# VHH binders against q54mt0, part 32

Target 1, 331 residues: q54mt0
Amino acid sequence: MRPISLRLHERPITQVLFNREGDLLFVAAKDKLVSLWYTTNGERIGSYQCGGVVYSIDVSQDSKYLITASADAKARVWDVSSGRQLDSTDFEVSARSIEFSQGDKQILVVTDQVMGCQAKIHVFDFDKDEVRKLNKSYTLPSPQCKITQATWGPLNKTIFASCEDGAVRIYCTEKRELIKTILDHNKLVTRIEWTKHRIMFMTCSKDGTAKLYDTKTLKLLRTFDTGRPINAAGISPLKPHVILGGGQSAESVTTTKVDASQFKVRFFHIVYGEELGGLIGHIGPVHSICFTPDGKTFATGGEEGLVQVNHLDESYFEFDDDLVYNPPVQH
Short names: E, the ipSAE of ESMFold2; O, the ipSAE of OpenDDE; V2, 0.75 times the mean of E and O plus 0.25 times the DockQ between their complexes.

## First folded at step 15 (VHH; framework vhh_7ubx_2)

Design Y5 (at its last look DockQ between E and O 0.59; V2 from the best seeds 0.00; counts 0 for: pae E 13.9 > 2)
Fold by ESMFold2, look of step 15:
Structure Y5 (fold): chain B 331 residues (1-331), chain A 123 residues (1-123)
Amino acid sequence: as target 1 above (331 residues)
Amino acid sequence: QVQLVESGGGLVQPGGSLRLSCAASGFTFSKYAMTWVRQAPGKGPEWIAIIFSGGSTMYDDSTKGRFTISRDNAKNTLYLQMTSLKPEDTALYYCAKESWIYDESGQFTFDYRGPGTQVTVSS
C-alpha cells in the first residue's frame, strides 16, 4: 500500500481525526492550525487558526462542528463547512483535551496543571441552536496531577481521565465524583482509545505498553509491550486489530541509519496478541492514529509534521487466517 | 507569481443574478482548491464557497442554494454564479487560492487573493 502524504504542517502533529462519514480528515498541530482534508485524495480544504498550539480536537457526529483545545487557554467551536469560529470560552491555563459526548449534548474539556492552578475537568452544555454554543455546566474534583486526556465512558455515565502519574481515573457524571482509580502503568498514560460500542478500552503509556480492559468489569485483558513509549493507538472498527505508534524523539539518527524501526507503527491482533506487522514511514515519534469508521483507512501524524493516510487493501483484511491464539504471558 | 483577478461585479436589483469570474495565473490552477470570500463595508471577511480540484464543493449556509461555485481548468478560471441576490449580499468579492483560514481571534485571512470585484445590491 502506498500512503498519501500530507505535508502542510511544519511542526509536530498533535492529533489526526476522521469525521463519522470518513470523508474528512482533521489535523491538529503545534503550528496553531487545524487543517482539513478530503480523505480519498488528500486535497486541502482549509485551516482553522488558533492563538496557540492545538492539543486536541473533536468533530460532531453530523460533521457540522469542530471543537478545539489550545495552548492559548481557549476552547473554540467552529463551523466545519465555512471555517468560521462560532463560539469560544476562556480558561486560566492551556486547554489540553476536548471531546463531544455521545449525542453531542455536552463537551468535555481538560485544562492544564501549573503553579497555582490545579488541573480541571470541565463539562459544558453544547447548544448548537443558540449563539452561545458553550454553557458552563460543572467541574469534576481535580485528581491533583496533570491530565493528558479525558473521554466519555459508555452512555456518558462516566468520564475517564488519563493522568501523568500512570493512573486512569474514572468519574461518575451523575454523582460528579471519582469512583475508580486504575494504576497499572508506571509512567504517563498518553491516551485512552475505545473499541466499537465502548465494550473495551485501551490505555497507552510512556512505559512502553498498551493495556486492554473490559469496560464493564475493568479487568485487564491484555498487555501489549512494544519496548518504546506509546503515544497513540488506532483501533480498527472492522477487524480485531490495533495500531500502536510512538517512540521517543532524539536529535541524532532517527530514520534510515540506526533506529528507524522505533517510529514504525505496529499492528497487533487484539484477541490473539500477536504482532501482525509494521509500517515504516515516519522519521520521528508518532503522536496520533485514527481509523475511519468503516475501517478501510487510517491516518498517522508524526513529530516531523507528516500525516500519512493509508487506504487498506484486501490483503490487510485477509491477513489473520492462520493465526493461533496465544494466551497472555505474565511478566 | 500567483495572480488572481476578479471581474463581473456591478450594481444589480434585489432578486437579480450575477456571474463573477476569477482569472488565475502563476500556479497550476487544476491542482488547488479555490475559494470565494466576501467583505461587506464595516464588516470582517466572510467565507462563501470552496471548489476542490476534483470538482466537489462546499458552501456557507447563508449562500447555499443561491450561489454556485464552478471552475474551468482549461481556462484557469473560477466562477461564482449568484442568483436571488439580496441587499445583504452587497460586498467586495475576492477569490483565493486554496482555502479559508480564520485566525485565533476569528478573523478571516488567506495567503493569496485578488483585489476583488464590487457587488452592490440596491433598490
Scores: ipSAE 0.005, ipTM 0.227, lowest interface PAE 13.9, mean pLDDT 84
Fold by OpenDDE, look of step 15:
Structure Y5 (fold): chain B 331 residues (1-331), chain A 123 residues (1-123)
Amino acid sequence: as target 1 above (331 residues)
Amino acid sequence: QVQLVESGGGLVQPGGSLRLSCAASGFTFSKYAMTWVRQAPGKGPEWIAIIFSGGSTMYDDSTKGRFTISRDNAKNTLYLQMTSLKPEDTALYYCAKESWIYDESGQFTFDYRGPGTQVTVSS
């Protein structure tokens, strides 16, 4: 099936995100916009205007609330249906990452590290019933390096933070302290993705590898070596498949010949680690990948501002082989 | 040229019902989401409801349970069934095509909307 191409954004996509039902797709980009799309036909519904680059977004389980972290040093709460901003909180520096806790009772926000200001992980209480205000609950200790992402562990008992130094730092939410550090990557960790029910998690890195871990034991289970920087991962909720995307930015490559193959989205078997196939659809680095909860659709977002919505056909579910798709690049 | 024309507004007593219509032309109606917005005197525009091309709907909390948005693609017409009307529902009601934008200034903007139909709820 031919992917649906969404071409609203003229600047790099930072994140693609489906709601729980899978019928809505949220797209964040460096043009300061979050756009809302209908998944079935790629129809644009509306946009949320932020004051800076939108780095991170999340949506509540009931699809009523959107939260955004952006370069204007703000976290915002939005009414999804009306597009209204309900609340905002200000930081001293850019907000880089944002996520609802399981159950939507809390929100964590990561702020940037800049000269004179350390990266911080902030946790806010979120009450759906009362005045939809972000109330600060607590802040975790800084790792004294940039944090690229923070995400809730199982049952919100921990928070995982990916860092520029190649480490994943795990914090206990009850004790509000660092309890574990994983240092398996040799370069910046770009993303942490969870499997269904968060029994495993995958880390992506600029070192060209993705690593799969058991959440409970923190044992390394598998390493996927792609040879190129990995920016994003999607884990299928239906199939034992992982999708990896990335590529080098034009700024880092001295060669004038842009090899489009480096922007290929690659499929791997999660257990065996073998490559199953790939999808060519982007002409720049892939920055975000997300599956619908039902596992029938996934979206990719790239540097060129393009979002591809891929509806998986029946053949994908029947066979693990021959997942190579090479659609013509539509400009 | 995209044209939207609202109708069905009027004076109604509290607790009453009213059905608004919006006639659409100049585009393939069935392919686009449609929105109802209202603006009361002295207030900014307020989002009411949206119906997607696929038929799904969303409502603002203020109207949820009382208002129903629907569409007839064969007639290129959008509807808003209003029940249990309150004085607070008094406003100019607009039909809008597809996308809305909410900016930092707190304003709703639409690419295309009609001139509106007046709804007045009064005893």
Scores: ipSAE 0.035, ipTM 0.457, lowest interface PAE 3.8, mean pLDDT 89
ESMFold2 (binder alone), look of step 15: mean pLDDT 78; pTM 0.769

Design Y6 (at its last look DockQ between E and O 0.01; V2 from the best seeds 0.00; counts 0 for: pae O 6.5 > 2, placed apart)
Fold by OpenDDE, look of step 15:
Structure Y6 (fold): chain B 331 residues (1-331), chain A 123 residues (1-123)
Amino acid sequence: as target 1 above (331 residues)
Amino acid sequence: QVQLVESGGGLVQPGGSLRLSCAASGFTFSKYAMTWVRQAPGKGPEWIAIIFSGGRTMYDDSTKGRFTISRDNAKNTLYLQMTSLKPEDTALYYCAKESWIYDESGQYEFDYRGPGTQVTVSS
């Protein structure tokens, strides 16, 4: 298995995202661009130019609309096929996270916390058929800390927010209030990832652990300790495997020598928590991981601006070999 | 068609032992990881052990040290040797191919499992 390397972005990748069909890969980066690629061959289709660092993206189920959150304090709606911006909404501060609700009827946006401005969770109504506009619906109470991500819970009944204080805060969308707080991490929670249909979720943290939870009971099911900051997770929809990625940024390291092994993408068994193997393909921290919905492909995005598209071969599905792959590092 | 058929269950006293078997057909058995799961009344499925195609094994903490999963690829058979059985081990035991799916209702299931064999631990 040899990955397809996508080289376009000159700045760190912030998010990789497949569409529902898995044939399109969206890549967001700090160079203010979202790029669109064919999954099969790695050919670039086009780009969407934002006004600042693109922190978060999502695509509608029909792959017609792309939404972006960026440092220019905007959420945007894009026509995927034409590349045109259809609508935008302005905030006082940077938009950090964005996600379509199940059914694509609403859009969730998180804004940054800065001095004098609390982080906010905004929900917008989205009418893809008629209006194609973002209409403000409601705002949730601020947790008085930075929110790294907000994501919809099952059936949009809840919103999960990962926070800098190590907490995951759960809000009821109907009551529009905080209903639960999970405080299991000791450092910033970087990401929340869902299993299919959101029956379980995984949290990633700078504390070096990823934690798997039952969504209904919020029971902690498993802890994955990697010993390195975890920025991203991918959960296979086909196999009981979790992919974790991260690493320390050069800025945070006092040593002159960077150990590239820390940027290894590691595979774990989701139930038992044992490491199954890993892939070396990045020379900087991994910031994003995403599986195609069919589970046959996953992508990783790194600090170096590189995206790796990994097509899983039949042997992955039939055999349980060590998933050790060490491709030559390409700049 | 994939078929899994469990056998070897029964009534046993606490501290006793049982050996479960699972006969597999309809796929290349040797290529796939196999799992034992159990489900007690009123509880969800619980993973017990997994054996990978290469022979590596993993166990749930609740059964680790007491249960041993093994396979005979020539016979297309999966085994679970259970020792030091406890009343808490009472459940329907299933053999499953290592794969899971999520249905539209948000539930998870193994793609293939047998009808199960009942294990009852009672004095």
Scores: ipSAE 0.016, ipTM 0.419, lowest interface PAE 6.5, mean pLDDT 87
Fold by ESMFold2, look of step 15:
Structure Y6 (fold): chain B 331 residues (1-331), chain A 123 residues (1-123)
Amino acid sequence: as target 1 above (331 residues)
Amino acid sequence: QVQLVESGGGLVQPGGSLRLSCAASGFTFSKYAMTWVRQAPGKGPEWIAIIFSGGRTMYDDSTKGRFTISRDNAKNTLYLQMTSLKPEDTALYYCAKESWIYDESGQYEFDYRGPGTQVTVSS
């Protein structure tokens, strides 16, 4: 079937996100709005308005709570079904990244680095049954560098931070200290994405590469070179496939129109590294990609404000080339 | 030129029933979600029921099980069947095009255009 196009947002999409059941799609954007949609038909359920750009969102496992990080220096908790704001907390500067821990007992928030204020990684306890949902728990040592995203490692024992200097920094949550720095990228790391069960993770970078790592050993397993800045990855939970998206900004209408293939999302076999194909649909850089948990649908969000919801047909699920066996553990 | 005209309100005793109607014109009714909203004196507007273009419904907890939203796309009409009415249900009832936006000031925004229909529940 053809993709569903969602054309509500006026400014760049910052994140697209499905809930655990895959029937709800959340879309955050620089127009200060988070929109909520039914996945099946693209019908808008409601919207949540912040006071500034919404950089990052997450939803609880029960789909009852939405959390948002915004340029208005607030993190907020929302009731998904009613739209009501349930709690908020203030920071000194913009909140850039937000994520529930596995089990929804804690919330991870990253705040920006600006003049006179270092980037900070904050952890809050989340209490869904109390009037005050957010209680500050601790802050991790600053990497002295802008942080683009932070995410919980396996079993909440670590926190991974992707940084502007090309590093991924790993913190121990028990000891609350930096335990590892991986510096394999030449430019800003835009995103960290996890495979199922967090056995592997992928980093995306403005250096034009995505890199796959073994989580336990931190060994680099494979590099995917697209030749263009990579802003986002979507990892299939069902097939050994990854979708990479990015690109440079679109030119104005006063310049020569260019082939939309510059902004295609590209499919790769995650184990063997072979490019499997691409999908053209955006007229500007792609900033976010997310699969439904059943792997049958993915969404993309672009700089032009377009969101596309793609249902994968049987040809995608039947696609596997006759590949020569290649044991990836050696890489 | 979107027009929404509510009717069917009135005075009713606690435990009673009413059926509200909303006549819609100026847009393709069947393609939009439609919302019933109420506003009690001195309070902000609150949605109470939503019906989507595909037929799915949502209800606020305060009216769940007592109110039923429905639509007739051939007549461009939205309905709200209310039963087991309580004094707390006393309000001016509006129909609105599309679903809610919840703003940063703690208020819902709705696209309603009509005069509303008054529902009064009293002994």
Scores: ipSAE 0.409, ipTM 0.769, lowest interface PAE 2.7, mean pLDDT 88
ESMFold2 (binder alone), look of step 15: mean pLDDT 79; pTM 0.784

## First folded at step 16 (VHH; framework vhh_7ubx_2)

Design Z1 (at its last look DockQ between E and O 0.70; V2 from the best seeds 0.00; counts 0 for: pae O 3.6 > 2, unsure alone 64.2 < 65)
Fold by ESMFold2, look of step 16:
Structure Z1 (fold): chain B 331 residues (1-331), chain A 123 residues (1-123)
Amino acid sequence: as target 1 above (331 residues)
Amino acid sequence: QVQLVESGGGLVQPGGSLRLSCAASGFTFSKYAMTWVRQAPGKGPEWIAIIFSGGSTMYDDSTKGRFTISRDNAKNTLYLQMTSLKPEDTALYYCAKESWTYDESGQYEFDYRGPGTQVTVSS
């Protein structure tokens, strides 16, 4: 299996994202650019230029609208096929995370915490059927902590926020208040990823662990300890597999050589907890991982600006046979 | 150095047809998407059709069904077959290497190097 390498971006990749059909790949980066690619062959379709670093992106269910959050303190809506900007909303500080609600009726935006400004969670109404414009609806109470990401919970009844202090904070969208804090990590939570139908979720942390939870009960089901900071997870929609990626910045260690194995993405069986294998390809920390909805392809984006698109072969789908279940070791 | 030379424009009556050509050199033509772009006086550039290296195409809605983009990789040549021409199609037509970028100023960016070929549709 040989990956397709995409080498357009000059700065760290912040997010890779497939559309619902899996035929389009969006890549956001710190070079102020979002690029759009065909998944199958890696050919560039077009690009969307922002006025600052693009931290976060999402695409509507029908693949017609792209939304971006950027360091120039804007959230933008773009027409995917033509590239045209349809609307934008200004904030006082950088927009750090952006996501469509399930059904694309609302858009969730997180703004940064800086001196004199608390982190905020904003919700906008979005009417893609009649009017393609952002209309602010409400803001949730600040957690008074830097937020790395916010994401909609099941049926849009909750919003989950991953935070710098190691917490995951859960808000009720109807009451617009904080209802639960999960504090199981001792360092920054970098990402929350959902399993299919949002039955479970996974947290990634700089503490070197990823943790899997039951969404209804919020109970911890399994901890994956990689021994290295985890920035991203990709959860297969087809097999009980997760891909974990991350790594330490070279500036944090005194080594004179970059060991490519530090930045390999690692495969784990979600139920059995066993490591299944790994792929080497990045020479810097991996920041984003995404599967296509059919589970046959995944993409990774790294600090060096490389994007790799991996089309999985049939041997991958047969490797789980004869695995022996061992209960997770919980500490 | 990338070179693109457009030809085939001219004066045509409404409802008429033209075939534009773009001779390309200075790069591996078969490896790149190619775009036809038009620009009316005082307006920004607009893409009208894109053909990808694998042969897939995309069209702006205003020209879909009337214009056909094609390429001949052996001759390093890009084509635009235009039919059912309207006065609104009057513009300077360029070919460009690669796909669009939409910039923060609200305009398309394309890499076009030639003088373009003028298409004028009038009675």
Scores: ipSAE 0.464, ipTM 0.772, lowest interface PAE 2.0, mean pLDDT 87
Fold by OpenDDE, look of step 16:
Structure Z1 (fold): chain B 331 residues (1-331), chain A 123 residues (1-123)
Amino acid sequence: as target 1 above (331 residues)
Amino acid sequence: QVQLVESGGGLVQPGGSLRLSCAASGFTFSKYAMTWVRQAPGKGPEWIAIIFSGGSTMYDDSTKGRFTISRDNAKNTLYLQMTSLKPEDTALYYCAKESWTYDESGQYEFDYRGPGTQVTVSS
């Protein structure tokens, strides 16, 4: 099946996210917008206007609330259906990452590191019944580097923070202390992704590798080497497959010749570590990948402002072998 | 040129029912989602419901269970069946093509909407 192409954003996509049911797709971009789409047919439902680049979004389990972190130094809570802003909180610097805790009772926000201001990990209590829905709870000790993402560990007992120095730092939420540091990457860690039950997690890095870990033991299980910066990863909830995407920014490339192959979304087998195939759908770096919870669909967002919604056909599920998707290059 | 014309508004008592219609022209109606919005005096626009090209629907919680959005593609017409009307439902009701944008100023933006039809719920 031909992917559904969503064309609205004229600036780079920063994140694509499905709701729990998989019928809604949220798209954040550098054009200060979050757009909402109906997954089934690719119709746009609406959009949420933020005051700056939207770096990170998350949706509550019941799909009622959208939260956003943006460059205007704000975290916002939105009503998904009406598009109304319900609440906001201000920071001293840009908000870079945002995520609901399991159970949607708390929100974690990471702020940017700038001159004179260290990155901070903030936790807010979230009350659906209050007029003000964001209440500051606590702040974790800040590393001396930029944090690219923070995410809740299993049962909200820990918080994982990916960092520019190649580290993943793990904090205990009860003690509010750093308890573990993973130093396996050689460059900036771009993303942490969880498996369906958070028994494993994957890190992506600009060093060109993605690494799969056991959550309980923190043992490294698998390394995927793509040879290119990895910005995004999707882990299939149905198949032992991971999807990796990335590429080098044009700003960093001295050559006028753009190798489109670097923007290929690549499929890997988790157990064997082998590449299964790839999908060409973007003409710039891929910044975000997300599967529907049922594993039947995944979305990709790219530098060119394009979102591809890929419905996986029966052949994907029947054959463990070579997945070659050649979507028509829409010029 | 895209044209949307709402009708069916009027004065109704609390607990009453009204059916609004929106006649669409100037575009392939069946290919697009359609929305209903309303604006009460002194208040900003409120999103009510959307119906997709495939017939699926979404509702705002405030109107869920009381209002029903539907469409007739053969007639290029959008409908809003309103039941159990309340004084709080008094507003100018608009139909709009496709989606909405809620901006940072607290306003809804639409590419195309009609002039609206007035609904007044009063005893």
Scores: ipSAE 0.052, ipTM 0.469, lowest interface PAE 3.6, mean pLDDT 88
ESMFold2 (binder alone), look of step 16: mean pLDDT 77; pTM 0.766

Design Z2 (at its last look DockQ between E and O 0.69; V2 from the best seeds 0.00; counts 0 for: pae E 13.0 > 2)
Fold by OpenDDE, look of step 16:
Structure Z2 (fold): chain B 331 residues (1-331), chain A 123 residues (1-123)
Amino acid sequence: as target 1 above (331 residues)
Amino acid sequence: QVQLVESGGGLVQPGGSLRLSCAASGFTFSKYAMTWVRQAPGKGPEWIAIIFSGGSTMYDDSTKGRFTISRDNAKNTLYLQMTSLKPEDTALYYCAKESWTYDESGQYQFDYRGPGTQVTVSS
């Protein structure tokens, strides 16, 4: 099946996210907008206007609330259906990462590191019944580097923070202290992704590798080497497959010849570590990848402002063989 | 020019029913999703329902089970069947083309919407 192309955003996509049911797709971008789409046919339902670049979004399990972190130093809570802003909190600096805890009782927010201000990991209590739904709970000790993402560990007992120095720092939520540091990457860690039950997690890095870990033991299980910066990863909930995307920003490339192959979304087998195939769908770096919870669909967002919604056909599930997706060249 | 004209509003008792219509012109109606929005006095606009070009529908929780959005592409008309009406449903009802945006200033933005039809639910 031909992917559904969503064309609204004129600036880079920062995140694509499906709701629990998989029927809604949220798209955040640098144009200060979050757009909402119906997954089945790619029709736009609405949009949420933020005051700055939207770096991170998350949706509650019941799909009632959207939360956003943006460059205007705000975290916001939105009513998904009406599009209304319900609450917001201000920070001293840009909000870079945001995520609901399991059970949607808390919200994790990471703020940016700037001159004179260290990155901070904030936790808020989230009460659906209160007028003000965001209440500050606690702040974790901050590393002396930028945090690219923070995410809740299993059962909210830990918080994982990916950092610019190549480290993943793990904090205990009860003790509110750093308990472990993983130093396996040689460059900025761009993303942490969880498997369906959070038994494993994958880190992506600008060093060109993605690494799969056992969550309980923190043992490194697999390394995927793409040779290019990795910005995004998707882990299939149905198959032992991971999708990796990335590429070098045009700003960093001194050469006029853009190798489009670097923007290929690549499929790897988790167990064997082998590349299974790739999908050419973007003309710039891929910044975000997300599977539907049922594993039948995945979305990609790119630098060019394009979102591709890929419905996986039966052939993908029947054949363990080389998946070569040749998307139609949009002329 | 895109035109949307709502009709069918009026005064109804609690528990009553109304059917709203929206006549669309100036665009290929069948290719676009259509939405109903309402605005009560002193309140901001509320999204009610959307019907996609393929006929699928989504509803806000406040109206789910009571309201039904439908369309007749041959007539270029959007409908909203309202049942079990409550005083809280009193509002100006708008039809809009495709989608909505709620901006940072707290305002709904529509590319195209009608002037609205008044629905008043009162005993």
Scores: ipSAE 0.025, ipTM 0.545, lowest interface PAE 3.2, mean pLDDT 88
Fold by ESMFold2, look of step 16:
Structure Z2 (fold): chain B 331 residues (1-331), chain A 123 residues (1-123)
Amino acid sequence: as target 1 above (331 residues)
Amino acid sequence: QVQLVESGGGLVQPGGSLRLSCAASGFTFSKYAMTWVRQAPGKGPEWIAIIFSGGSTMYDDSTKGRFTISRDNAKNTLYLQMTSLKPEDTALYYCAKESWTYDESGQYQFDYRGPGTQVTVSS
């Protein structure tokens, strides 16, 4: 397979995201820009310019609305098709994570922890039919540490927050209180990714591991140890596969040559735990990975500003034919 | 040295039709996406349609189903067929060589080089 390389951004990619149909790819970066691309051929469609680094994006299920969280302390709502900004809201500090609820009735925003200001988890009502799209927010009790991401749990009954202290904190949306803390990582949790129907979730950490949990019981099912910081995971909707990406920052590399092997994305079988293969192409840490809903394409975004769009071939879909069961490993 | 020249505008009654043309020169037309935008008095530019080098199209919701963008790569010409025209379609229409960028203040940033062609829809 030969990836399509998208080289528009000169600064680190923060997130890559496909829409529900899988025909559109959104790319957020530290150059204050979200770019929009056709998936099949990598043709550029348009861009959305913010006033600061764009840390996080999401798109509505109907692909009509893009939401952005940025370092200029704003969350914005954009019309996907026209590029026009429809609404914005201001915070006191940078917005770090943003996500639509299931059904697109609410929007979840995380704001940063800085001097004199605790990290906050904000919930807004999203009113697509009103001039002001973002209304009547509430906040959840602060975890008293930086939050890297917050995401809606099944049926919007919970909110999961990945935290800098290695915890995943789970809040009840009805009671608006913390109900569970999972502290299985010993370094920052970078990302939470859901399987289909949110039956399981995976955590990624700077401790070099990704951990898979059963959502209903919160039991740890498997630990994947890559030996390097993990920034991102992409979970296949077709196969029991996960793609893990990460690596050390460029300042921490002690060689005069770029050792691209530490930035390869690595494929694992979720049930058997076997590494299935790897793909080299980035020359810096990988920060974001996303599959299309049909599972036939995935995108990766790296520190160097490169985005790669990989259309998977027969060899990927045949990995499972060769596998032998191995018992789960605990780490 | 990119040159874009719009033509085909005019005065038309509501429900009427017009065909706009854009003559392009100074670049390899067939290799670039081409865009129609419009600007009503006192408003910022509004993106309305794009056609990619391979012929795929995308439309703004306000014009979808009423407007058709097309291109003739042999003649270096971009077209916009407009039907079911409404008074709110009154604007100066431009073609642009590339896609749009929408900045934080709600302003389009794109490369339109021509004077535009005026479309006026009134009874």
Scores: ipSAE 0.000, ipTM 0.294, lowest interface PAE 13.0, mean pLDDT 85
ESMFold2 (binder alone), look of step 16: mean pLDDT 78; pTM 0.766

